# Designs tried in a protein design chat: VH-VL binders against Phosphoribosyl-dephospho-CoA transferase (mdcG). Part 38

Target 1, 226 residues: Phosphoribosyl-dephospho-CoA transferase (mdcG), of Bradyrhizobium diazoefficiens (q89xp2)
Amino acid sequence: MTSPCKHGDRPPGRHDLVFVSPAGWRAMLDARDDLAADSLLARWPKMRWPTIRRRALPHEATGVALGLPLPPSAGKKRVALLVEIDHVASVARPPSLQQARAYAPRNWWPTLDRLDGLALRHSVDARVYGSLAWQSLTGLDYVTGRSDLDVLFEFRSETDIDRFVADVAAIETSAPMRLDGELMSADGAAVNWREVHGGASELLVKSIERVVLLDRHQFISGATGS
Below, E stands for the ipSAE of ESMFold2; O stands for the ipSAE of OpenDDE; V2 stands for 0.75 times the mean of E and O plus 0.25 times the DockQ between their complexes.

## First folded at step 21 (VH-VL; framework fv_livmoniplimab)

Design y2 (from x5 with heavy chain G27Y; at its last fold request DockQ between E and O 0.61; V2 from the best seeds 0.83)
Fold by ESMFold2, fold request of step 24:
Structure y2 (fold): chain C 226 residues (1-226), chain A 119 residues (1-119), chain B 107 residues (1-107)
Amino acid sequence: as target 1 above (226 residues)
Amino acid sequence: QVQLVQPGAEVRKPGASVKVSCKASGYEFDSYTIDWVRQAPGQGLEWMGRIIPLWKIAKYAQKFQGRVTMTADTSTSTVYVELSSLRSEDTAVYYCARDSWEGYYMDVWGQGTLVTVSS
Amino acid sequence: DIQMTQSPSSLSASVGDRVTITCQASQDISNYLAWYQQKPGQAPKILIYDASNLQTGVPSRFSGSGSGTSFTLTISSLEPEDAATYYCQQYDDLPYTFGQGTKVEIK
């Protein structure tokens, strides 16, 4: 069994990449005929690709809820997985913008470079999730002509969030894709950047545990410690 | 370059505790599992447990359960192993090791900390 | 727990000799096995992962083979710097376990 860290630590996030141990894969494939029959899923353990942390369903009180997003060629579905904590071999942060760049369409590169520069200037840790992330992780074709750029902006207490989202908006005006960005606080709570940019008085806050509406003031002050 | 830095040596009396640090550099600390492995003089390698720094969760080998605690401090990129109620048979070199990205094998090792337990 | 048994416990060989070290697992571990080299006074270092894959920077005279329960590390032509203790380690399931080691000495 795992030993949890003391209170005040960062909780697991929705976008954490999770590598399953050989024993964990064996247990899942032995228990799930639908997984064992899928040729791409049989390939997943062999390729050592990660899965992704997802919100647990009500009946999933024990274990670690994981998702495995298949590419469009495989029907563009997300396979739900549930593993024991001891079968989590490693946990990683999502790919950085720089790591994902080589796997993006060429016409996305200027936007990725501008976002990377913006994130650096604001001391924001910018990561990708969604189709570009999985294309980067697997080399399989996930990004389509209709794909958004899914960016996770992990900000710090000193970050000027209002200035940051204004600069994101400026970058999107010339981008070849829709930017589906989330601002994430240290406690793993996230909001869509457009809600903050638009001046909404209440924000739809997502975490691994729940989706709730909070006052803008509550989210901003809680996230920055102010 | 990837590097794990440990203190060289620690001396303790029986019954005391020891806390050994392992400072990581040259890679993204939060994205890799760290193992602790010890080696008594003239003996083989013994896995003590591992910690997943991003989630701050650890798993210990059964023989150390109740005496060992592993922790991670992401702000300093440092993991620790603490062993309590020390006995002479705990005299060993204590290694930290970084796993491969998927957490399977140990691809980078610290140089070890010699912990000596003597009266 | 998965027990890993190495053979021999030690050996002495001449420069240029072909050396083999075996590792037996108490259950099927597929190819989830690594080999480590520990030179005197140093930390272990990875040589082989997934039973047969050579780690970057490791000389090509080292090779690994086997699957299931039986595994072999081979040094095709022993060099003086290969004097070390060699360990196998399984990572099929927790707890991770090591073989007891094989000490290789140069005659």
Scores: ipSAE 0.877, ipTM 0.946, lowest interface PAE 0.5, mean pLDDT 90
Fold by OpenDDE, fold request of step 24:
Structure y2 (fold): chain C 226 residues (1-226), chain A 119 residues (1-119), chain B 107 residues (1-107)
Amino acid sequence: as target 1 above (226 residues)
Amino acid sequence: QVQLVQPGAEVRKPGASVKVSCKASGYEFDSYTIDWVRQAPGQGLEWMGRIIPLWKIAKYAQKFQGRVTMTADTSTSTVYVELSSLRSEDTAVYYCARDSWEGYYMDVWGQGTLVTVSS
Amino acid sequence: DIQMTQSPSSLSASVGDRVTITCQASQDISNYLAWYQQKPGQAPKILIYDASNLQTGVPSRFSGSGSGTSFTLTISSLEPEDAATYYCQQYDDLPYTFGQGTKVEIK
């Protein structure tokens, strides 16, 4: 039995990278005949590439819900997987902006650097998810001319959220790509940064457990009740 | 440089508990699994369990179930193993080890902590 | 549990000798095997991962081979500093398990 998380511990995040044990991979793939013909799925465990934590689907069996996004060359299919907790071998944060930079188009570099600097100034932990993250993690081509930059901004109670998102918006004005992303509280609750910047009184708050509408001030203050 | 630092030797009486710390540095602490391995005097290596710091989940070898607790403190980059109801047979050097990024093999080891259980 | 059996339990060889240590798994573990070196009074150090990949900083005289259930660690030319106990470890499934160890002594 795995020890349950103690009260106050960080819950699993929707963008956490999850590595599965060799036995776990065999178990997952053996249970999915529909995936047997997919060459990338067969290659994935051999290449030691991670999966991503996702929300469980309605009525999904108990376990750790995982996602595996295939690259555009493979039709951008998102494979939903489920694994037992004991087969989770490791969990990691998504790549930092700095880590992902080397894998980004050169014209993205100024924007990445500005966002990294902004995050540092505001004591925000910024991580990359989406196409750039997977390009960084796999070395496969995920980023296209239509790709957005997806950034997760983990903020603290002392963070000036309004100023932060205003600065993000300012950076986007000169960016060669659209800036997408989420503001995430320490408790794992997250909101699209554009909703916050738009001045909405109610925010669509997403966590690994639920999706709820919360008052803007409740979210910003960290009083999400999760 | 990646390193794991453990405390010096610990002495306990039978029936007592011992908590050994492992302070990590030189890498992103919460993105790597930590294993605990012990070695009795003149014996081989024995895997005790692992902890995944980011999710604070642990898995233990069956032999230690009910007596062992592994915890992680991300604020101090420190992992702990606590062993209760100590017996003379628990006398060993206890090692923490960092796994590879995917959590497979142990690529960095602490220097070990000698735990002696004696009356 | 996956059982790992090493052979021999101990050996003595001269400097310059070729040394071979074997590890047998109770089931197919593919290439999910590591080799460790432990010198007296020290923590183990990884030598080989994924059955045949040399860890960074490890001398090239060390090599690993095998897959499935049978694995081999080879020291092509034994050096005095290679006096140690060597362990294989599987990481195919939990619990992780080690071989009983092979003590290598220099004549």
Scores: ipSAE 0.938, ipTM 0.970, lowest interface PAE 0.4, mean pLDDT 95
ESMFold2, look of step 21: ipSAE 0.867; ipTM 0.939
ESMFold2 (binder alone), look of step 21: mean pLDDT 93; pTM 0.950
OpenDDE, look of step 21: ipSAE 0.930; ipTM 0.965
ESMFold2, look of step 22: ipSAE 0.853; ipTM 0.931
ESMFold2 (binder alone), look of step 22: mean pLDDT 94; pTM 0.953
OpenDDE, look of step 22: ipSAE 0.927; ipTM 0.965
ESMFold2, fold request of step 24: ipSAE 0.877, 0.868; ipTM 0.945, 0.943
ESMFold2 (binder alone), fold request of step 24: mean pLDDT 94, 93, 93; pTM 0.953, 0.951, 0.952
OpenDDE, fold request of step 24: ipSAE 0.936, 0.938; ipTM 0.970, 0.970

Design y3 (from x5 with heavy chain S100T; at its last look DockQ between E and O 0.73; V2 from the best seeds 0.81)
Fold by ESMFold2, look of step 21:
Structure y3 (fold): chain C 226 residues (1-226), chain A 119 residues (1-119), chain B 107 residues (1-107)
Amino acid sequence: as target 1 above (226 residues)
Amino acid sequence: QVQLVQPGAEVRKPGASVKVSCKASGGEFDSYTIDWVRQAPGQGLEWMGRIIPLWKIAKYAQKFQGRVTMTADTSTSTVYVELSSLRSEDTAVYYCARDTWEGYYMDVWGQGTLVTVSS
Amino acid sequence: DIQMTQSPSSLSASVGDRVTITCQASQDISNYLAWYQQKPGQAPKILIYDASNLQTGVPSRFSGSGSGTSFTLTISSLEPEDAATYYCQQYDDLPYTFGQGTKVEIK
């Protein structure tokens, strides 16, 4: 896959944060009585919290498929949303590991610091998704005693992935939580880090468009998962 | 505080194209929507469109549809507006502006680029 | 398109006067309205967002009010540096649109 020498370009991905415009929220609430009746969902547009990009269902060929994960106190559900492209006001990357640290339980901090140091050493961009991300974005209580730490590791073609995942595994041995995470290539395709650590020759690769089984080397080279 | 830097002036003949740059410093550039707004001499502000840099998608005001393109280069933290088939009426100051993170109002503005279209 | 109509087009007032500028939207935009100030030779500067919220660093003599379709910018006691053109802008729905502007001059 040949690039015109530019770096840092990233196609749309599964973990992109999406802000819905006022008109977009109004259209959704007018069309969806179930959304309009929920008091927490009524707060979402008022607080201007984002949603998250999700894979579209087969019948959702038009529009942008979004998810809205509710906190445990609201039943820990993921609300499915569908908006028109013109109702996307802004798109942002997930919170960085550094940004999310202040919102984590204090006993998680040594593990977060070790992961941040590891990511810097390998030139990996570490971001969070899942409960810690949503706690950092909303201030609502998402993280529980049973929560995983969900990390998105955006790697580059020069990254020694096998050494990286071995170091992640070493950090997990003393962590107070399970480290769940994805390795994401420049094209937005991702695999679970444990599959790579386990030495699998074929990996289950996820992208916004599809889930496919790819050869380990094909994934590491940044072959598309879209 | 983020800063948006634009070139000061550009001169073109009628029928040509112009491409104006807007380079951002500070913050996570690709996580913010960028608007382009122009102002002809002695006139008000006119929204031209906006681009979402992370997805590289744009929406244009209908007046400019077909003559304007907006692009983003996330590796250099730069957005561009290109206006083709220039007429003397396109003489204006062209501003880039960054929306709030939520994509609402324009809280940071470039200093503007004066584009002059003359024979 | 949501049309934004500002009035007056211009006004002249003395230092210390109370100045009122109005903006009318062609449809309900809730509170999704910003006010900008532009001095000659400068880029616009945000003053008020969400109809009534003062941007940080803006003097407290500026205030905004209104919701729905009718909005007002008030300068409680005009200062010489307030000579500028003021624009309202809606961000309820695309395309975003500006009022025509109100030029404020000091007598």
Scores: ipSAE 0.835, ipTM 0.929, lowest interface PAE 0.6, mean pLDDT 89
Fold by OpenDDE, look of step 21:
Structure y3 (fold): chain C 226 residues (1-226), chain A 119 residues (1-119), chain B 107 residues (1-107)
Amino acid sequence: as target 1 above (226 residues)
Amino acid sequence: QVQLVQPGAEVRKPGASVKVSCKASGGEFDSYTIDWVRQAPGQGLEWMGRIIPLWKIAKYAQKFQGRVTMTADTSTSTVYVELSSLRSEDTAVYYCARDTWEGYYMDVWGQGTLVTVSS
Amino acid sequence: DIQMTQSPSSLSASVGDRVTITCQASQDISNYLAWYQQKPGQAPKILIYDASNLQTGVPSRFSGSGSGTSFTLTISSLEPEDAATYYCQQYDDLPYTFGQGTKVEIK
């Protein structure tokens, strides 16, 4: 009886969507005079669009560090925000491949479907981030002809990661876009899938708390907490 | 359709603790924000607090600070509220409710749990 | 905390009557106000969100209006099944707060 993968107590993770309360938005924007003239930012809370959880900068005050990527039409500026935890109204995981599919260019659909199938076969939870995610979330034009598909692959302890990334690479060979993305462990630690596929002995592991170089085996085995 | 299911009733003595469960069915539990609202007999609605299961963070009304604990089990899609040091004034129907996607107003409610505190 | 003052506390009206309930916020909450209906022995049910948006499945005789600090719930033509207690709730900021409620009885 394979114990259902306890979606363990994962800490707030990178790429998590964060919805901020109305009061929180006011507080954030009032604290940022440099953002006062940005019409899209003023619209953001009205549209109830989310932000994205990011790592805090070393000099940032205590709070929840948030990111807001503006679309290409707005210069692709990434706005860094900070909110008090009490103003977090809700959080969500990034959109699934299925959820984002309708917002993707039609020529991306075969690749999305193949990735979805692959993820299912390997019991990997696949989510999208980056331009496609934001396009799906806002309805604004984020995806361009130069856009990569950014996928977050949450793997389990039983996942054959080497085989999985090999299969991802195989899918990319016929894809109309570059496949970028991260392999994420249950604890929220993540590595670029290309680093894993490249056979690196040490991996650049990113979490909400830190960026560290870890042994490949340590990362794959989930021993990221020591 | 999303449903929130609560137990029917709980009886406790003064000074005891009560833990009320709220099981969610349907939808993506991980994306939920759950509020707890209680209603004393013949009284209005009182917000107790909320929990965000995905991050396991909770915010409580000041009135209940130190006595209330909200927890979530994502594996069972269940949220709990525990109230300690019970008093007769804590006799009420306790509701769990789901916030909308943005985490604002409560669109789905549990049927409520009557908690009776009596000697 | 944002205080919500609801008026009246109770009213009695006849079938077909227009009923109006008001809610006043202690500060500007924009349109972040919801109205709930609660019948005896039942959980509250959402009627209106964002001050004026009718929840799916709610009869069109219900309507909400207002912004800022003053809000109104209107039942254009009272039906027997509308006998209930109604609550306003702000969700501009935590803690969430409710009005005291308005009991609507049918004559």
Scores: ipSAE 0.847, ipTM 0.926, lowest interface PAE 0.6, mean pLDDT 93
ESMFold2 (binder alone), look of step 21: mean pLDDT 91; pTM 0.935

Design y4 (from x5 with light chain Y32W; at its last look DockQ between E and O 0.53; V2 from the best seeds 0.78)
Fold by OpenDDE, look of step 21:
Structure y4 (fold): chain C 226 residues (1-226), chain A 119 residues (1-119), chain B 107 residues (1-107)
Amino acid sequence: as target 1 above (226 residues)
Amino acid sequence: QVQLVQPGAEVRKPGASVKVSCKASGGEFDSYTIDWVRQAPGQGLEWMGRIIPLWKIAKYAQKFQGRVTMTADTSTSTVYVELSSLRSEDTAVYYCARDSWEGYYMDVWGQGTLVTVSS
Amino acid sequence: DIQMTQSPSSLSASVGDRVTITCQASQDISNWLAWYQQKPGQAPKILIYDASNLQTGVPSRFSGSGSGTSFTLTISSLEPEDAATYYCQQYDDLPYTFGQGTKVEIK
């Protein structure tokens, strides 16, 4: 009786979408004089677009650390924001491959479909972040001819990670774009899939709380909490 | 179509606690924000608080601070509100409601649970 | 807390009449206001969001207007099924607050 992977107890994680209350937006912008002149940022709350959860910077005040990437047309600036937890209106997971597909270039569709199929076969939850995600979320042009496809692969304890990343690499060989992304464990710890595929004994593991080097086996086995 | 299902009624004595469930069906539960709103007989709507199941964070109205606890079980797509130290004034229909995608207005409501507090 | 003052508390109108309900916020809430309809024994139902956007499936006889501190719900031609209590609600900031409600009765 395989205990259903309790998806439910993951901590707030990187790449989570965060919607901020109207009052929260005002508070954030009022605290940032440097952002007052940015017309796109001024529109952001009116458009009800999300932000993205990020790790807090050293010495950053208490609160929820948020990121907001501006599109290439706006200089690709990454805006770092901080909001009080009470102003978090909602949160969501990043868009699925299926959700983002309609917003992707047509020549990306075969690759997206293959990745989706692969994820399904391995019981991996695949989500998109980066330019494609933001394009899907905002309708603004984020994807360019130089854009990578950024995929978050949430794996389970039973996932054959080595095989999975090998298959991802195989898909990339015929892809019109570079495949970037992270393998994420249930606890929210994540590693670049290329590091895993490269056979590194130590992996750079990123979580919302910290960045650490962990043994490959420790990461794969889910022993990231010690 | 997203539905929120609540139990029909609960009866409690003063000083007791009540826990009301709200089970969601359809859609992505992990992306929901759930509000609890109560309505005393013949009275208006009163916001009690909200919970974000994905992060398991809750915010309560000041009036209920110390007596209310909202929890979420993602495995069963169920949200709970527990109110302790019940008083006769807590007799009301308790509604759970799902917020819009951005977590603003309440677009889907449960049918409500009548909680009666009587000696 | 943001206070929402709704008026009138009750009204009686005939079928076909134009009905107007007002809601005033204690501070500027921009357009972050919703209107709900509640029939006896039922849960509230969303009618309008963002002050003026009609929820899907809601009859076009319902409309919302206003911004800042003053808002209006209008029923252009009252139908028998519109007998209900209506509530405004702000979602500019927590805690969410509702108007006192307006009971609409059919003559």
Scores: ipSAE 0.883, ipTM 0.944, lowest interface PAE 0.5, mean pLDDT 94
Fold by ESMFold2, look of step 21:
Structure y4 (fold): chain C 226 residues (1-226), chain A 119 residues (1-119), chain B 107 residues (1-107)
Amino acid sequence: as target 1 above (226 residues)
Amino acid sequence: QVQLVQPGAEVRKPGASVKVSCKASGGEFDSYTIDWVRQAPGQGLEWMGRIIPLWKIAKYAQKFQGRVTMTADTSTSTVYVELSSLRSEDTAVYYCARDSWEGYYMDVWGQGTLVTVSS
Amino acid sequence: DIQMTQSPSSLSASVGDRVTITCQASQDISNWLAWYQQKPGQAPKILIYDASNLQTGVPSRFSGSGSGTSFTLTISSLEPEDAATYYCQQYDDLPYTFGQGTKVEIK
């Protein structure tokens, strides 16, 4: 039973972690000789590591579109996967900032601690994606000296977004890395935090289904899931 | 750490429906798959199906298809199983169980709800 | 559906005995198998996952082995509190299925 979310429910998102069942991995490996031949990908099911939800391409009309970013040591490869819905065993939210901290370079820790404190003060749920997320999920070396900190900020309707992004900007001034963050509404729609901080009247809003320009006030109002 | 709380007992007549709740306390509820397993008196364990709360999708064992519905309310950390057209052989303890993070095996179990179907 | 056949259906043993319970899958399930313990009046509790991995807090006298189609749960030295029914369960493919159970009683 596949169903879209109800009004106010969070729809499947671009950053959702997706665990594939043993049968699902077997089906993919049977269909894809390139996956079966890759020694790291062959280990993925046994390690019970997740994949990540991605936007489907036009030819991927059936199934669940998933991505699997390999570590830098395997090149800059991002593997595209497609599974049947019944082979999704579990879906999880991205790792929290607190969960990911132990896997970050030590010089990132003060920035992570400040972001976590800011998120708590604003009742924002802060999660990571990108290299730090995958380092925390797998233990493999994803974070490099050039890596951004990719943060997903899930906010509520009562959150003062303008004040929040101003505080994020203040934290970045002392950070040893670039903050590449998204503000995500309850509906799973997200914008880059810098667009909001910069005062843009229209924002590039991303969801699993599409990318659209919305008026700043419409995005903020839509965050309630109304 | 995580606890799954279910009501203790429900009594129904044949032909009725029953809806059993399973409320999670502690831990992050919506990132884990929930299974429903029943056990008739003196019998073994029978898998009924599972629900993925974050996506609100469920899969049911064929035996129950058409009679069972599983739902999730992530705002209250609660899942439900509803079984319709009850028969005397549906008398059983109904367990909810939270899977491991990857959704493979059942690592946390509720105490069970005894559903009695009697004429 | 993958059938799980468990044996024996029941056994009686003395404290200190080694007991062995077997589980047979109708097809290759690799190591995607769990063992559960259920004491009278209680919910099942996970003992072993992935055929041989001991769950946190489970006494080391419990162990699991096997892969493919044949699996074994062993209690190296039976204790009074081990009186229970034990179930295997596969999670290789849906629908998930359980063995019929093995009741272990203390003489």
Scores: ipSAE 0.832, ipTM 0.923, lowest interface PAE 0.6, mean pLDDT 89
ESMFold2 (binder alone), look of step 21: mean pLDDT 92; pTM 0.943

